# VHH binders against Rho GTPase-activating protein conundrum (conu), part 15

Target 1, 207 residues: Rho GTPase-activating protein conundrum (conu), of Drosophila melanogaster (Fruit fly) (q8t0g4r359to565)
Amino acid sequence: VSINALIRRDQQVTGTDSSLVPLFLEKLIGELLRRGSREEGLLRIGGHKQKTELLYNELESTFYQNPDNLDNLFRTATVHELSSLLKRWLRELPQPLLTNELIQLFYQCHTLPSIDQMNALSILCHLLPPENRNTLRSLLSFFNIIINLKDINKMNVHNVATIMAPSMFPPRYIHPSDNNSIAEQVRMAAQCCRLTNILILRGEKLF
Below, E stands for the ipSAE of ESMFold2; O stands for the ipSAE of OpenDDE; V2 stands for 0.75 times the mean of E and O plus 0.25 times the DockQ between their complexes.

## First folded at step 17 (VHH; framework vhh_8h63_2)

Design s4 (from k4 with F29W I31F L53T; at its last look DockQ between E and O 0.85; V2 from the best seeds 0.00; counts 0 for: pae E 6.1 > 2)
Fold by ESMFold2, look of step 17:
Structure s4 (fold): chain B 207 residues (1-207), chain A 119 residues (1-119)
Amino acid sequence: as target 1 above (207 residues)
Amino acid sequence: ELQLVESGGGLVQAGGSLTVSCAASGSIWSFYSMGWSRQAPGKERELVAGIDTGGDTYYAKTVKGRFTISRDNAKNTLYLQMNSLKPEDTAMYYCARDEYSWGYDFDYWGQGTQVTVSG
């Protein structure tokens, strides 16, 4: 289910205007911060695969779940299962967080000098639809809170960028051809990691 | 197409050492994170050790200081050196790969090698 569909359903369920961030994501981030911000290897360590699959399928099949049901659902999972859920949700969006229209432009920023990369990324963030922009902003804020606790959780900016890059830049949208060489795939991965690193480091300054 | 084959398991006395290895069918160092998980009877699978794409290592608290993960790119082989083994280390040890997050959220597994520690 798309970000826009989730926000429309949130408005239907709550009867209020949205912050333009899916409610389930706000709940998920909240639980990850509450239970996981001091856990070693948060985001990097995966949870039990079958439990993560069940969580994902439940969310996808009944995304009208009221907020109390989400809290109860997340309580049944370890923090590492919730981390896996976040990464999977981002990868499995019907179109990427950075949108079909803009994701190639985000990626192509790697070709620019570093000063221009930061400015171009900020411009692209402003061009995102409001729901995508606010969701990205929320995620980057979450990542920076984790990174600020790196002495405890051992997750520095490079670690988070490396782990999250394939969720931010799903390969099928960057190089959809199966005939890409392994060398090119590795090069693409490195650029996606670098761009994700810049997005995290700039954080609020992008917006 | 991709194949992970573990070997080196067996029976060992408490306090002893054992090295398990994992042969891979392709280059796994420049593109994938790898690691070892274990599953004791009646228990859930748990992460033991990992090496990410950049070479950083991770160890579970229960094995830190006793186990060492390493790799040999020329042989396409991942190793887990296990020292000071305890009966609670008895488990099936699985070599694994993480394609999607480039961390330790593994999505491809070998068949495992049994390690039994008698006390």
Scores: ipSAE 0.069, ipTM 0.529, lowest interface PAE 6.1, mean pLDDT 83
Fold by OpenDDE, look of step 17:
Structure s4 (fold): chain B 207 residues (1-207), chain A 119 residues (1-119)
Amino acid sequence: as target 1 above (207 residues)
Amino acid sequence: ELQLVESGGGLVQAGGSLTVSCAASGSIWSFYSMGWSRQAPGKERELVAGIDTGGDTYYAKTVKGRFTISRDNAKNTLYLQMNSLKPEDTAMYYCARDEYSWGYDFDYWGQGTQVTVSG
């Protein structure tokens, strides 16, 4: 289900949603912050695969028809299952969070000098659909909160960037110069990680 | 095709040590986070230890200080050194690889190697 579809559904259920962030994501992030922000290895450690699968399928099948059930569903899940759900949701969006139109441009920012990357990324963020932009903003905020507790949860910006890069830059949407080269694929992955790091570090300043 | 083959399991007395190994196929070994999970009879599979692409490690609270995970990229081999073993460590130990996230959200598993600790 697309971000836009989720938001429209939320608006139908709740009446109004000015945040333009999917309600389930807000609830998911809320639970992760509440119960998992101090958990060692948050986002890095995967949840039980079958349970995570059940959670994902439940969300997709019910299309978030009952927000109250959603709260209960999340409360019964471990923080690692919830974090796995977050990553999976991002990767399995019908289009990437950074959109089909812009994700390559985001990726190509790796070729820019550091002094130009911020401006370029900021411009691209502003070109995102409002729901995508706000969702990205919310996620980056969440990541920064986690990173601020790195002394406790052992998740620094590099750890978080490494873990989340495949969700931000799903490989199937990124085209390296030579897709047949293992070296190129490794470089691409590293570049995606670096870009994710920059996005996280810049955070609210991008918008 | 990816193959993960565990070895080194066996019977050991409480307080003893054992090293299990995992031979992994693939030309991009260093590209993936690897880890060990275990499953005891009647229990859910649990993460024991992980090592990411940067070499950072994670250990479950139950094994921290006793187990050491390491990897040899030249040999595409993952190791788990287990010291001060306890009967509660008895389980099938599985080698695992994370396909997508470079973390410890593992997708691939081997057939496992049995570790039995007698008390």
Scores: ipSAE 0.266, ipTM 0.670, lowest interface PAE 1.7, mean pLDDT 89
ESMFold2 (binder alone), look of step 17: mean pLDDT 79; pTM 0.800

## First folded at step 18 (VHH; framework vhh_8h63_2)

Design t1 (from k4 with I28L; at its last look DockQ between E and O 0.68; V2 from the best seeds 0.00; counts 0 for: pae E 4.3 > 2)
Fold by ESMFold2, look of step 18:
Structure t1 (fold): chain B 207 residues (1-207), chain A 119 residues (1-119)
Amino acid sequence: as target 1 above (207 residues)
Amino acid sequence: ELQLVESGGGLVQAGGSLTVSCAASGSLFSIYSMGWSRQAPGKERELVAGIDLGGDTYYAKTVKGRFTISRDNAKNTLYLQMNSLKPEDTAMYYCARDEYSWGYDFDYWGQGTQVTVSG
């Protein structure tokens, strides 16, 4: 399910003005912060694969429609399963968070000098539809809270950027695995990691 | 057709050493992360060690200082050198990959190789 569909559904079931961030995501981030912000290896360590699959399938089959059920469902999972769920959700979106229209432009910022990269990324963030922009802002804020606790959870900015880059820049939109050499794939992955690092470090300054 | 094939398991005396390896067919050798998990009888599978293409490594607290993970990209082969083995290290050891991040959120597994440590 797309970000827009989730936000429309949230408005229908809550009857309130939307933050333009899916409630599912806000609740997931909240639980990860509450239970996991001080957990060593948060985001890096994955949960049990079958359990994560069941969680994802349950959410998709119910169309994310029962906010109180979300709290109960998340309590049944470890923080590492919830971390896997976040990465899976981002990866499985019908269109990427950075949109079909803009994701290649986000990627191509790697060709610019460093100062221009920061400015270009900010411009692209302003061009995102409001729902995607606010969702990105929420995610970057979450990542920065984790990084602020790196002395405890051992997740510095490089770790978070590296782990999350394939979710921010899903490979199918950046390079086809077919026809790419290993060296080219490693180069493209490194570029996505650097861009994700810049997005995290700039955080609110992007918006 | 596509396989992660572990080898090198066996019977080892406590305090001994053993190296297990994993041969990956083409597309299963991840550009991101690979690693080792293990499962003892009646227990859940647990992460043992991981390594990314940049050579950064991770070890579970129970094996840190005793085990070393490495990879040979030219041979599509992953290794786990296990020293100072203890009976609690007895388990089926699985090679795994994380196709989607440089984390240890594995999505494909080999058949495993048995490591048995006797006192």
Scores: ipSAE 0.246, ipTM 0.630, lowest interface PAE 4.3, mean pLDDT 85
Fold by OpenDDE, look of step 18:
Structure t1 (fold): chain B 207 residues (1-207), chain A 119 residues (1-119)
Amino acid sequence: as target 1 above (207 residues)
Amino acid sequence: ELQLVESGGGLVQAGGSLTVSCAASGSLFSIYSMGWSRQAPGKERELVAGIDLGGDTYYAKTVKGRFTISRDNAKNTLYLQMNSLKPEDTAMYYCARDEYSWGYDFDYWGQGTQVTVSG
């Protein structure tokens, strides 16, 4: 389900204007922050695969039928299962968070001088659909909160950027200049990590 | 097709050392985070150690200070040096790869290599 569709459904359920961030994601981030912000290896360590699968399926099938159960569902899950759920959700979006239209432009920012990268990324962030932009903003905020506790949870910006880079720049949407070059693929991966790092570091300043 | 093949397991006395290795097929070894998990009889599989693309490492509390994970990208090989082994370390050790997050949310495992520590 697309982010836009989720937002519409949320509005129908709540009867109010949305923050343009999917409600389940707000709840998920909230729970992760509440219980997991100080957990070593948050986002990095995987949860139980079957449990994560169940959580994902539950969200897909029943969340809007009974939104009140979501809190209980999340409370009964481990923080690592929840983090795995987050990553899976991002990965399985019908289009990347950065959108089909803009994700290549985001990626191409790696070719810009460092001094121009933030400006370019900021512009692109403003070109995102509102729901994508706000979702990205919320995620970056969430990551920064985690990173600020790096001395406890051992998750620095590099760790988080590395973990989240495939979600921000899914390989299926990012194409190297030469798909047959292993070296190019490695470079591409590194660029995605760097760009994700910049996105996280700049955070709210991008918007 | 991706294949992870563990080796180096065996029987070792408590306090001893052992190095297990994992040979990974494919050419993109360097762009994946890799790790080791282990599963003892009657217990759930647990993360032992991980190493990401940049060489940053993670260790479970139970093995920290005793185990060392490393990788040789040129050889597509992952290593786990285990020192000061304890009977509690007895388990099937699995080489693992994170396919989606470049973390330690492992999605793929090898067949494992048995490590037995006698007391």
Scores: ipSAE 0.563, ipTM 0.795, lowest interface PAE 1.1, mean pLDDT 92
ESMFold2 (binder alone), look of step 18: mean pLDDT 79; pTM 0.797

Design t2 (from j4 with S27D I28L; at its last look DockQ between E and O 0.52; V2 from the best seeds 0.00; counts 0 for: pae E 9.8 > 2)
Fold by OpenDDE, look of step 18:
Structure t2 (fold): chain B 207 residues (1-207), chain A 119 residues (1-119)
Amino acid sequence: as target 1 above (207 residues)
Amino acid sequence: ELQLVESGGGLVQAGGSLTVSCAASGDLFSIYAMGWSRQAPGKERELVAGIDLGGDTYYADTVKGRFTISRDNAKNTLYLQMNSLKPEDTAMYYCARDEYSWGYDFDYWGQGTQVTVSG
């Protein structure tokens, strides 16, 4: 389900204008912060695969039928299952968070001098659909909260960026200049990580 | 198809040391986080150690200070040096890789190598 569709459904359920962040994501982030912000390896360590699958399927099929159950569902899940859910959701969006239209432009920012990258990324963030932009903003905020606790949870900006880069830049949407070059694939991966790092570091300043 | 082949397991006395290795197939070893999981009889599989692209490591509390994970990207090989082994460390040890590269959310495992620590 697209972010836009989720937002519309949320508005129908709540009867009010939303923050343009999917409600389940707000709840998910909330739960992760509440229970997981101080856990070592948050976002990095995977949860039980079957349980994560169940969570994902529950969100896809029944969340809007019974929104009240989501809180209980999240509460009974481990923080690592929840973090796995987050990553999976991002990767399996019908289009990437950074959108089909803009994700390549985001990626191409790696070719810019460092001094220009921030400005370029900021512009692109402003070009995102409102729901995508706000979702990205919320995620970056969430990541920064985690990073601020790096002394406890051992997740610094590099760690978080590395972990989340495949979700921000899903491989199926990012193509190297030469798909047959292993070196290019490696470089591409590294670039995605660096860009994710910049996005996280800049955080609210991007918007 | 990705293949992970563990080796080096065996029987060791408590307090002893053992190094297990994992040979990974493919050309992209260096861009994946790798790790070790273990499963004892009647217990769930648990993460033991992980190593990311940059060499940062993670260890479960139960093995911290005793186990060392390392990798040789040139050889596509992952290692787990286990020191001060305890009977509780007895398990099938699995080499693992993340499907999406860079975390310890492992999706691929080898067939495992048995480590048995006698008390």
Scores: ipSAE 0.433, ipTM 0.743, lowest interface PAE 1.4, mean pLDDT 91
Fold by ESMFold2, look of step 18:
Structure t2 (fold): chain B 207 residues (1-207), chain A 119 residues (1-119)
Amino acid sequence: as target 1 above (207 residues)
Amino acid sequence: ELQLVESGGGLVQAGGSLTVSCAASGDLFSIYAMGWSRQAPGKERELVAGIDLGGDTYYADTVKGRFTISRDNAKNTLYLQMNSLKPEDTAMYYCARDEYSWGYDFDYWGQGTQVTVSG
């Protein structure tokens, strides 16, 4: 389910137009902050793969039926399963968070000098549909809260950027003609990590 | 196309050491986080170790200090060096890849290699 569809369903079910961020994500981030912000290795340590798969499938079924049950769903999972759920959700969106239309331009910012990268990324963030932009802003804010607690959770900016880059830039959308070249794919992964690092470091300054 | 083949299992005495390996065939090994899981008889599969692109490692509490994960990107091979083995380490050991988090949300489990610890 797309970000726009989730927000339209949220508005129909709750009768509010509050944030243009999926309610599921707001609640998921809230649980991750409440239960996990002081846990060593949050985001880095993965949950059980099969349980994460079941949670993802149940989440989509619950969102088609009744979003009020989100607290009950999340109660059954560890913080590491919830962080795996976040990463899976971002990767499995029908269109990526950075949109089909803009994700290549986000990626291509790696070719620019550093100051131009920051300015280009900010422009691209403003070009995102409001739902995607607000969702990105919320996610970057969450990452910065985790990073501010790095002395406790051991997650610095580089660690978070490296772990989250495949979710921010799902590889299937960053598709050069030489996809079977290991060297090219390592370069793409490294550039996506660097761009994610810049997005996190700029944070609210992007908006 | 990535295929994973585990090897190096066998029978070892308690307190002994064993190294299992996972040969990856195909492209993309060096851009994936890799890990090891195990499944003991009658138990669910559990993740025991992982290694990300930067070489950072993690271990389950049950093996921390005894097991060492490593990778050789030139050979497309993942290793698990297991020291101070205990009968409770007896399990089928599987290697895995992670497309979503590069080290901590593994999928793609192979056929496995049996490790049996007597003592």
Scores: ipSAE 0.006, ipTM 0.233, lowest interface PAE 9.8, mean pLDDT 81
ESMFold2 (binder alone), look of step 18: mean pLDDT 79; pTM 0.798

Design t3 (from k4 with I31W; at its last look DockQ between E and O 0.17; V2 from the best seeds 0.00; counts 0 for: pae E 6.2 > 2, grease 24.8 > 24.2, placed apart)
Fold by OpenDDE, look of step 18:
Structure t3 (fold): chain B 207 residues (1-207), chain A 119 residues (1-119)
Amino acid sequence: as target 1 above (207 residues)
Amino acid sequence: ELQLVESGGGLVQAGGSLTVSCAASGSIFSWYSMGWSRQAPGKERELVAGIDLGGDTYYAKTVKGRFTISRDNAKNTLYLQMNSLKPEDTAMYYCARDEYSWGYDFDYWGQGTQVTVSG
């Protein structure tokens, strides 16, 4: 389900203007922060696959029919299952969070001098659809909260960027020109990681 | 298309050491958790070791302290250093990828490399 569709559904359910962040994601991030912010290896450690799949399927099919049920499922899930759900959801969006139109431009920012990257990324963030932009903003905020607790959870900005880069730049949308070139793959991965790192580090300043 | 190609298997005496390698191609290696599983004749495939995107490692109890999993992202290669090998370690060793980091619930497998430990 697209972010737009989720937002529309949220508005229908709540009857009010939303924050343009999917309600389930707000709940998910909330739960992760509440229970997982101090958990070592948060976002990195994988959750139980079947449980994560269940959560994902419930989100896709039944969340708006039984929102309270999903809340209960979130509460009963481990933080690692929840973080796995987050990564899965981001990677499986019908279009990437950074959108089909802009994700390549985001990626191409790696070619810019460091001094120009911030401005370029900021511009691109502003070009995102409002729901995508706000969702990204929310996620970056969440990541920074986690990173601020790095002494406890052992998740520094590099760790988080490394883990989240595939979700931010899903492989199906970002792939080397030559899939058989190891060098290109490595370079691309590193660049995506660096860009993710920059996005996280800049955080609120991007918007 | 993702390809995982294991190598380095062979015959080794008990107490010996062996390193198996897995070359990954067709996908961004560093974006995935990786691991090794093994299957002995007549036995179920079992997880041996795993390494996540952050470099944290997991080892089965049976190999902990003897085996070391590592990865070289620059080479798209996964390694398993096996020390103090035992006859019980005899198995086909498979390289595998965990696409979403599901606790090393692997999605892709190589063809395997045979490790035989003689008593």
Scores: ipSAE 0.551, ipTM 0.797, lowest interface PAE 1.1, mean pLDDT 92
Fold by ESMFold2, look of step 18:
Structure t3 (fold): chain B 207 residues (1-207), chain A 119 residues (1-119)
Amino acid sequence: as target 1 above (207 residues)
Amino acid sequence: ELQLVESGGGLVQAGGSLTVSCAASGSIFSWYSMGWSRQAPGKERELVAGIDLGGDTYYAKTVKGRFTISRDNAKNTLYLQMNSLKPEDTAMYYCARDEYSWGYDFDYWGQGTQVTVSG
């Protein structure tokens, strides 16, 4: 289910004006912060694959339609399963968070000088549809809260950027061929990590 | 098809050392974060050590200072050097890979190699 579809459904179910961030994501981030912000290795350590699969399938089957069920579902999962769910959700969106239209431009910022990279990324963030932009903003805010507690959770900027890069830049959208050379794949991974690092470091300044 | 094949397990006396290895075939080793998990009888599988694509390492609290993870990209091989072994380290040790993120959210495991620590 797409971000726009989730937001339109949230408006119908709750009867309130939307923050333009899926309610599912707001609740997931809230639980991760409440239970996990001081947990060593949050985001890096994964949960049980079968449990994460069951969570994801249940949410997709119900179209994320019952906010009270979200609270109940999340309470039965460990924070590491919830971290895995976040990464899975981002990876499995019908279009990437950075959109089909813009994700190549986001990636190609790696070809620019450093000062131009920051400016170009900010421009691209402003070009995102409002739902995608606000969702990205919320995610970057979440990552920065985790990083501010790095002395406890051991997750610095580099760690978070490395872990989250393939969720921000899913490889299938950056390079459509499954038979890419390995050297090319390694180079693309490094560029995606560096761009994700810039996005996190700039955070609110991008918007 | 990607295959992860562990080897080097065996019986070792408490206080001893052992190196287990994992050969990766069918895909390049350099791209993925990899690690070692273990499962003792009657317990759930737990993360022991990880190494990300940049070479940064992670260790569970129970093994930090005693175990060292490393990898050799030329040989497509992952290693776990285990020193100062304790009976509590007895477990099936699994080589693992994180395909979808570059963390330790492992989604592919090998067949495992048994490590038994006596004494």
Scores: ipSAE 0.057, ipTM 0.501, lowest interface PAE 6.2, mean pLDDT 83
ESMFold2 (binder alone), look of step 18: mean pLDDT 78; pTM 0.796

Design t4 (from k4 with Y32W; at its last look DockQ between E and O 0.71; V2 from the best seeds 0.00; counts 0 for: pae E 6.7 > 2)
Fold by ESMFold2, look of step 18:
Structure t4 (fold): chain B 207 residues (1-207), chain A 119 residues (1-119)
Amino acid sequence: as target 1 above (207 residues)
Amino acid sequence: ELQLVESGGGLVQAGGSLTVSCAASGSIFSIWSMGWSRQAPGKERELVAGIDLGGDTYYAKTVKGRFTISRDNAKNTLYLQMNSLKPEDTAMYYCARDEYSWGYDFDYWGQGTQVTVSG
């Protein structure tokens, strides 16, 4: 399910003004912060694959049901399973967080001098649809909270950027074939990590 | 097809040292996050150590300071050096990789190698 669909559903069931961030995601981030912000290796350490698959399938089959049911569902999982769920959700969106229209432009910022990269990324963030922009902003805020606790959880900006890059820049949207392009995959991975690092470091300044 | 083969397990006295290794075949080793997990009889599998694409490492609290993970990209081999071994370290040790998320969401596992620490 797309970000737009989730936000429309949230508005219908809550009857209130929307933050333009899916309620499911706000609840997931809240649980990750509450239960996991001081856990060594949060985001990096994965959960049990079968349990993560079951969680994802349940969310998709119920159309990310109302908040009370989400609390019950998340309670059955460890913080590492919830971390894997976040990464899986971002990776499996019908269109990427950075949108079909803009994701290649986000990626191509790697070709610019560093000062121009920062400005270009900020411009692209302002061009995102409001729901994508607010969702990105919420995620970057979450990452920075984790990084501020790096002395405890051991997750610095480089760690978070490396781990989250394939969720922010899913490879299927950047180039036509990974199977025949090992050298391109390595370059792509490195550039996506660097761009994700810049997005995290700029944080609120992008918006 | 991808194959991960662990070796180097065995019997060792408490306080001793042992190195287990994992040979990868059929793919490019250097673009993965890799790690070691272990499972003692009757217990759940637990992550012991990891090394990511950039070379940064992670260790479980129970092994930190005693175990060292490393990899040799020229040999496509992952290592776990285990020092100051305790009977509680007795387990089947599994090599694993994470191809997609560059974290420790492991999606492929070896067959394991047994490490037994006698007291």
Scores: ipSAE 0.024, ipTM 0.467, lowest interface PAE 6.7, mean pLDDT 83
Fold by OpenDDE, look of step 18:
Structure t4 (fold): chain B 207 residues (1-207), chain A 119 residues (1-119)
Amino acid sequence: as target 1 above (207 residues)
Amino acid sequence: ELQLVESGGGLVQAGGSLTVSCAASGSIFSIWSMGWSRQAPGKERELVAGIDLGGDTYYAKTVKGRFTISRDNAKNTLYLQMNSLKPEDTAMYYCARDEYSWGYDFDYWGQGTQVTVSG
C-alpha cells in the first residue's frame, strides 16, 4: 500500500487531517523510541523473522479495521521485531520513499561537491510529495534521536546510515553505470550510504 | 544464487579455540553485511557476531571478548575465531547475510557447521 493510500485511510479513520505520516508508522516510531531508543543495536539487529512476518501481515490485514489494536500488537513485540517491521515496510512500498521520479536524482547528488549536496538534497526533498516528505522527515528525526543516544545504544550516524541506506536507495531502483562491474556496484553502495548519512545529519535542515 | 557454506566446526575442549569459516558465492560479498548465528538444541537461533560492509563489528554479550569476526572480501570468506570456548557455546553455527538492510537482520543462512565444546 502506498504512503498516499495509507494517509487517506488514516484520514478516514480519524476524521481529521493527519500529519501526512502514516498513523501506523507514527505508532511504530513512538514505540521504538519508548522502548528501543536505548537498546543496543536498534535497527541493526533483526527480530524474529516469523514474528515480524506476523506483525506485517496483521498490519496489512487488520489495522484499519481495528486501529486501537495496533498499540497492543506493538507493545507485545520486541523492539528488534518492530525495527525489522519498519525496514520491511519501507522495502515493500510500491515505490521507494524517495519516489520513482526523484530517487535517481537523489542518488546523483553523490556527484556534486559536498558544498552543493545539501542544497540539492533540500530541493529534492521539497519536490517530494507531501506525504513522502513528511514521512522522510519523521524518519530522519527518529534516526537522529537514536543517534543522539549512540553512547548507550551503540548506533552512530554511520551505523544507522548503513542500515537504512538500502531502504532509502533500494538496489532495484538504483542502477550503477555498469551493472556488470562489481567495483561499480560497491561504489554505488558506498554512495548510497554516504547520501543516507548526509540526509540523516542534515535532518530537519533539509526541509 | 546465493550460497553460504560453513566449515571448520568440530569437537574442542573447554578453554580451547576454533575458527569457523564461511565461503560465500553467487553474490557480491563485499557490499553485504555478514554474520554468524548459532542454535543450540532446544534453543532459538541467536545472533553471535556481525560485520558490516564498512568493517564495523558487533558481538553478542555472551561471546564478546572471546570471539572475533572478520572477512576477506578477496576470498569471499567470512571467519569467526572462537577463543576460550565454553560448553554453552555448543551449537550449530550458521553463516548469515543481511539481504536488505546491510545490518545484522539476517535473512539467509548456510547449512551450518557444528561446534561442540566438551568439559
Scores: ipSAE 0.579, ipTM 0.796, lowest interface PAE 1.1, mean pLDDT 92
ESMFold2 (binder alone), look of step 18: mean pLDDT 80; pTM 0.811

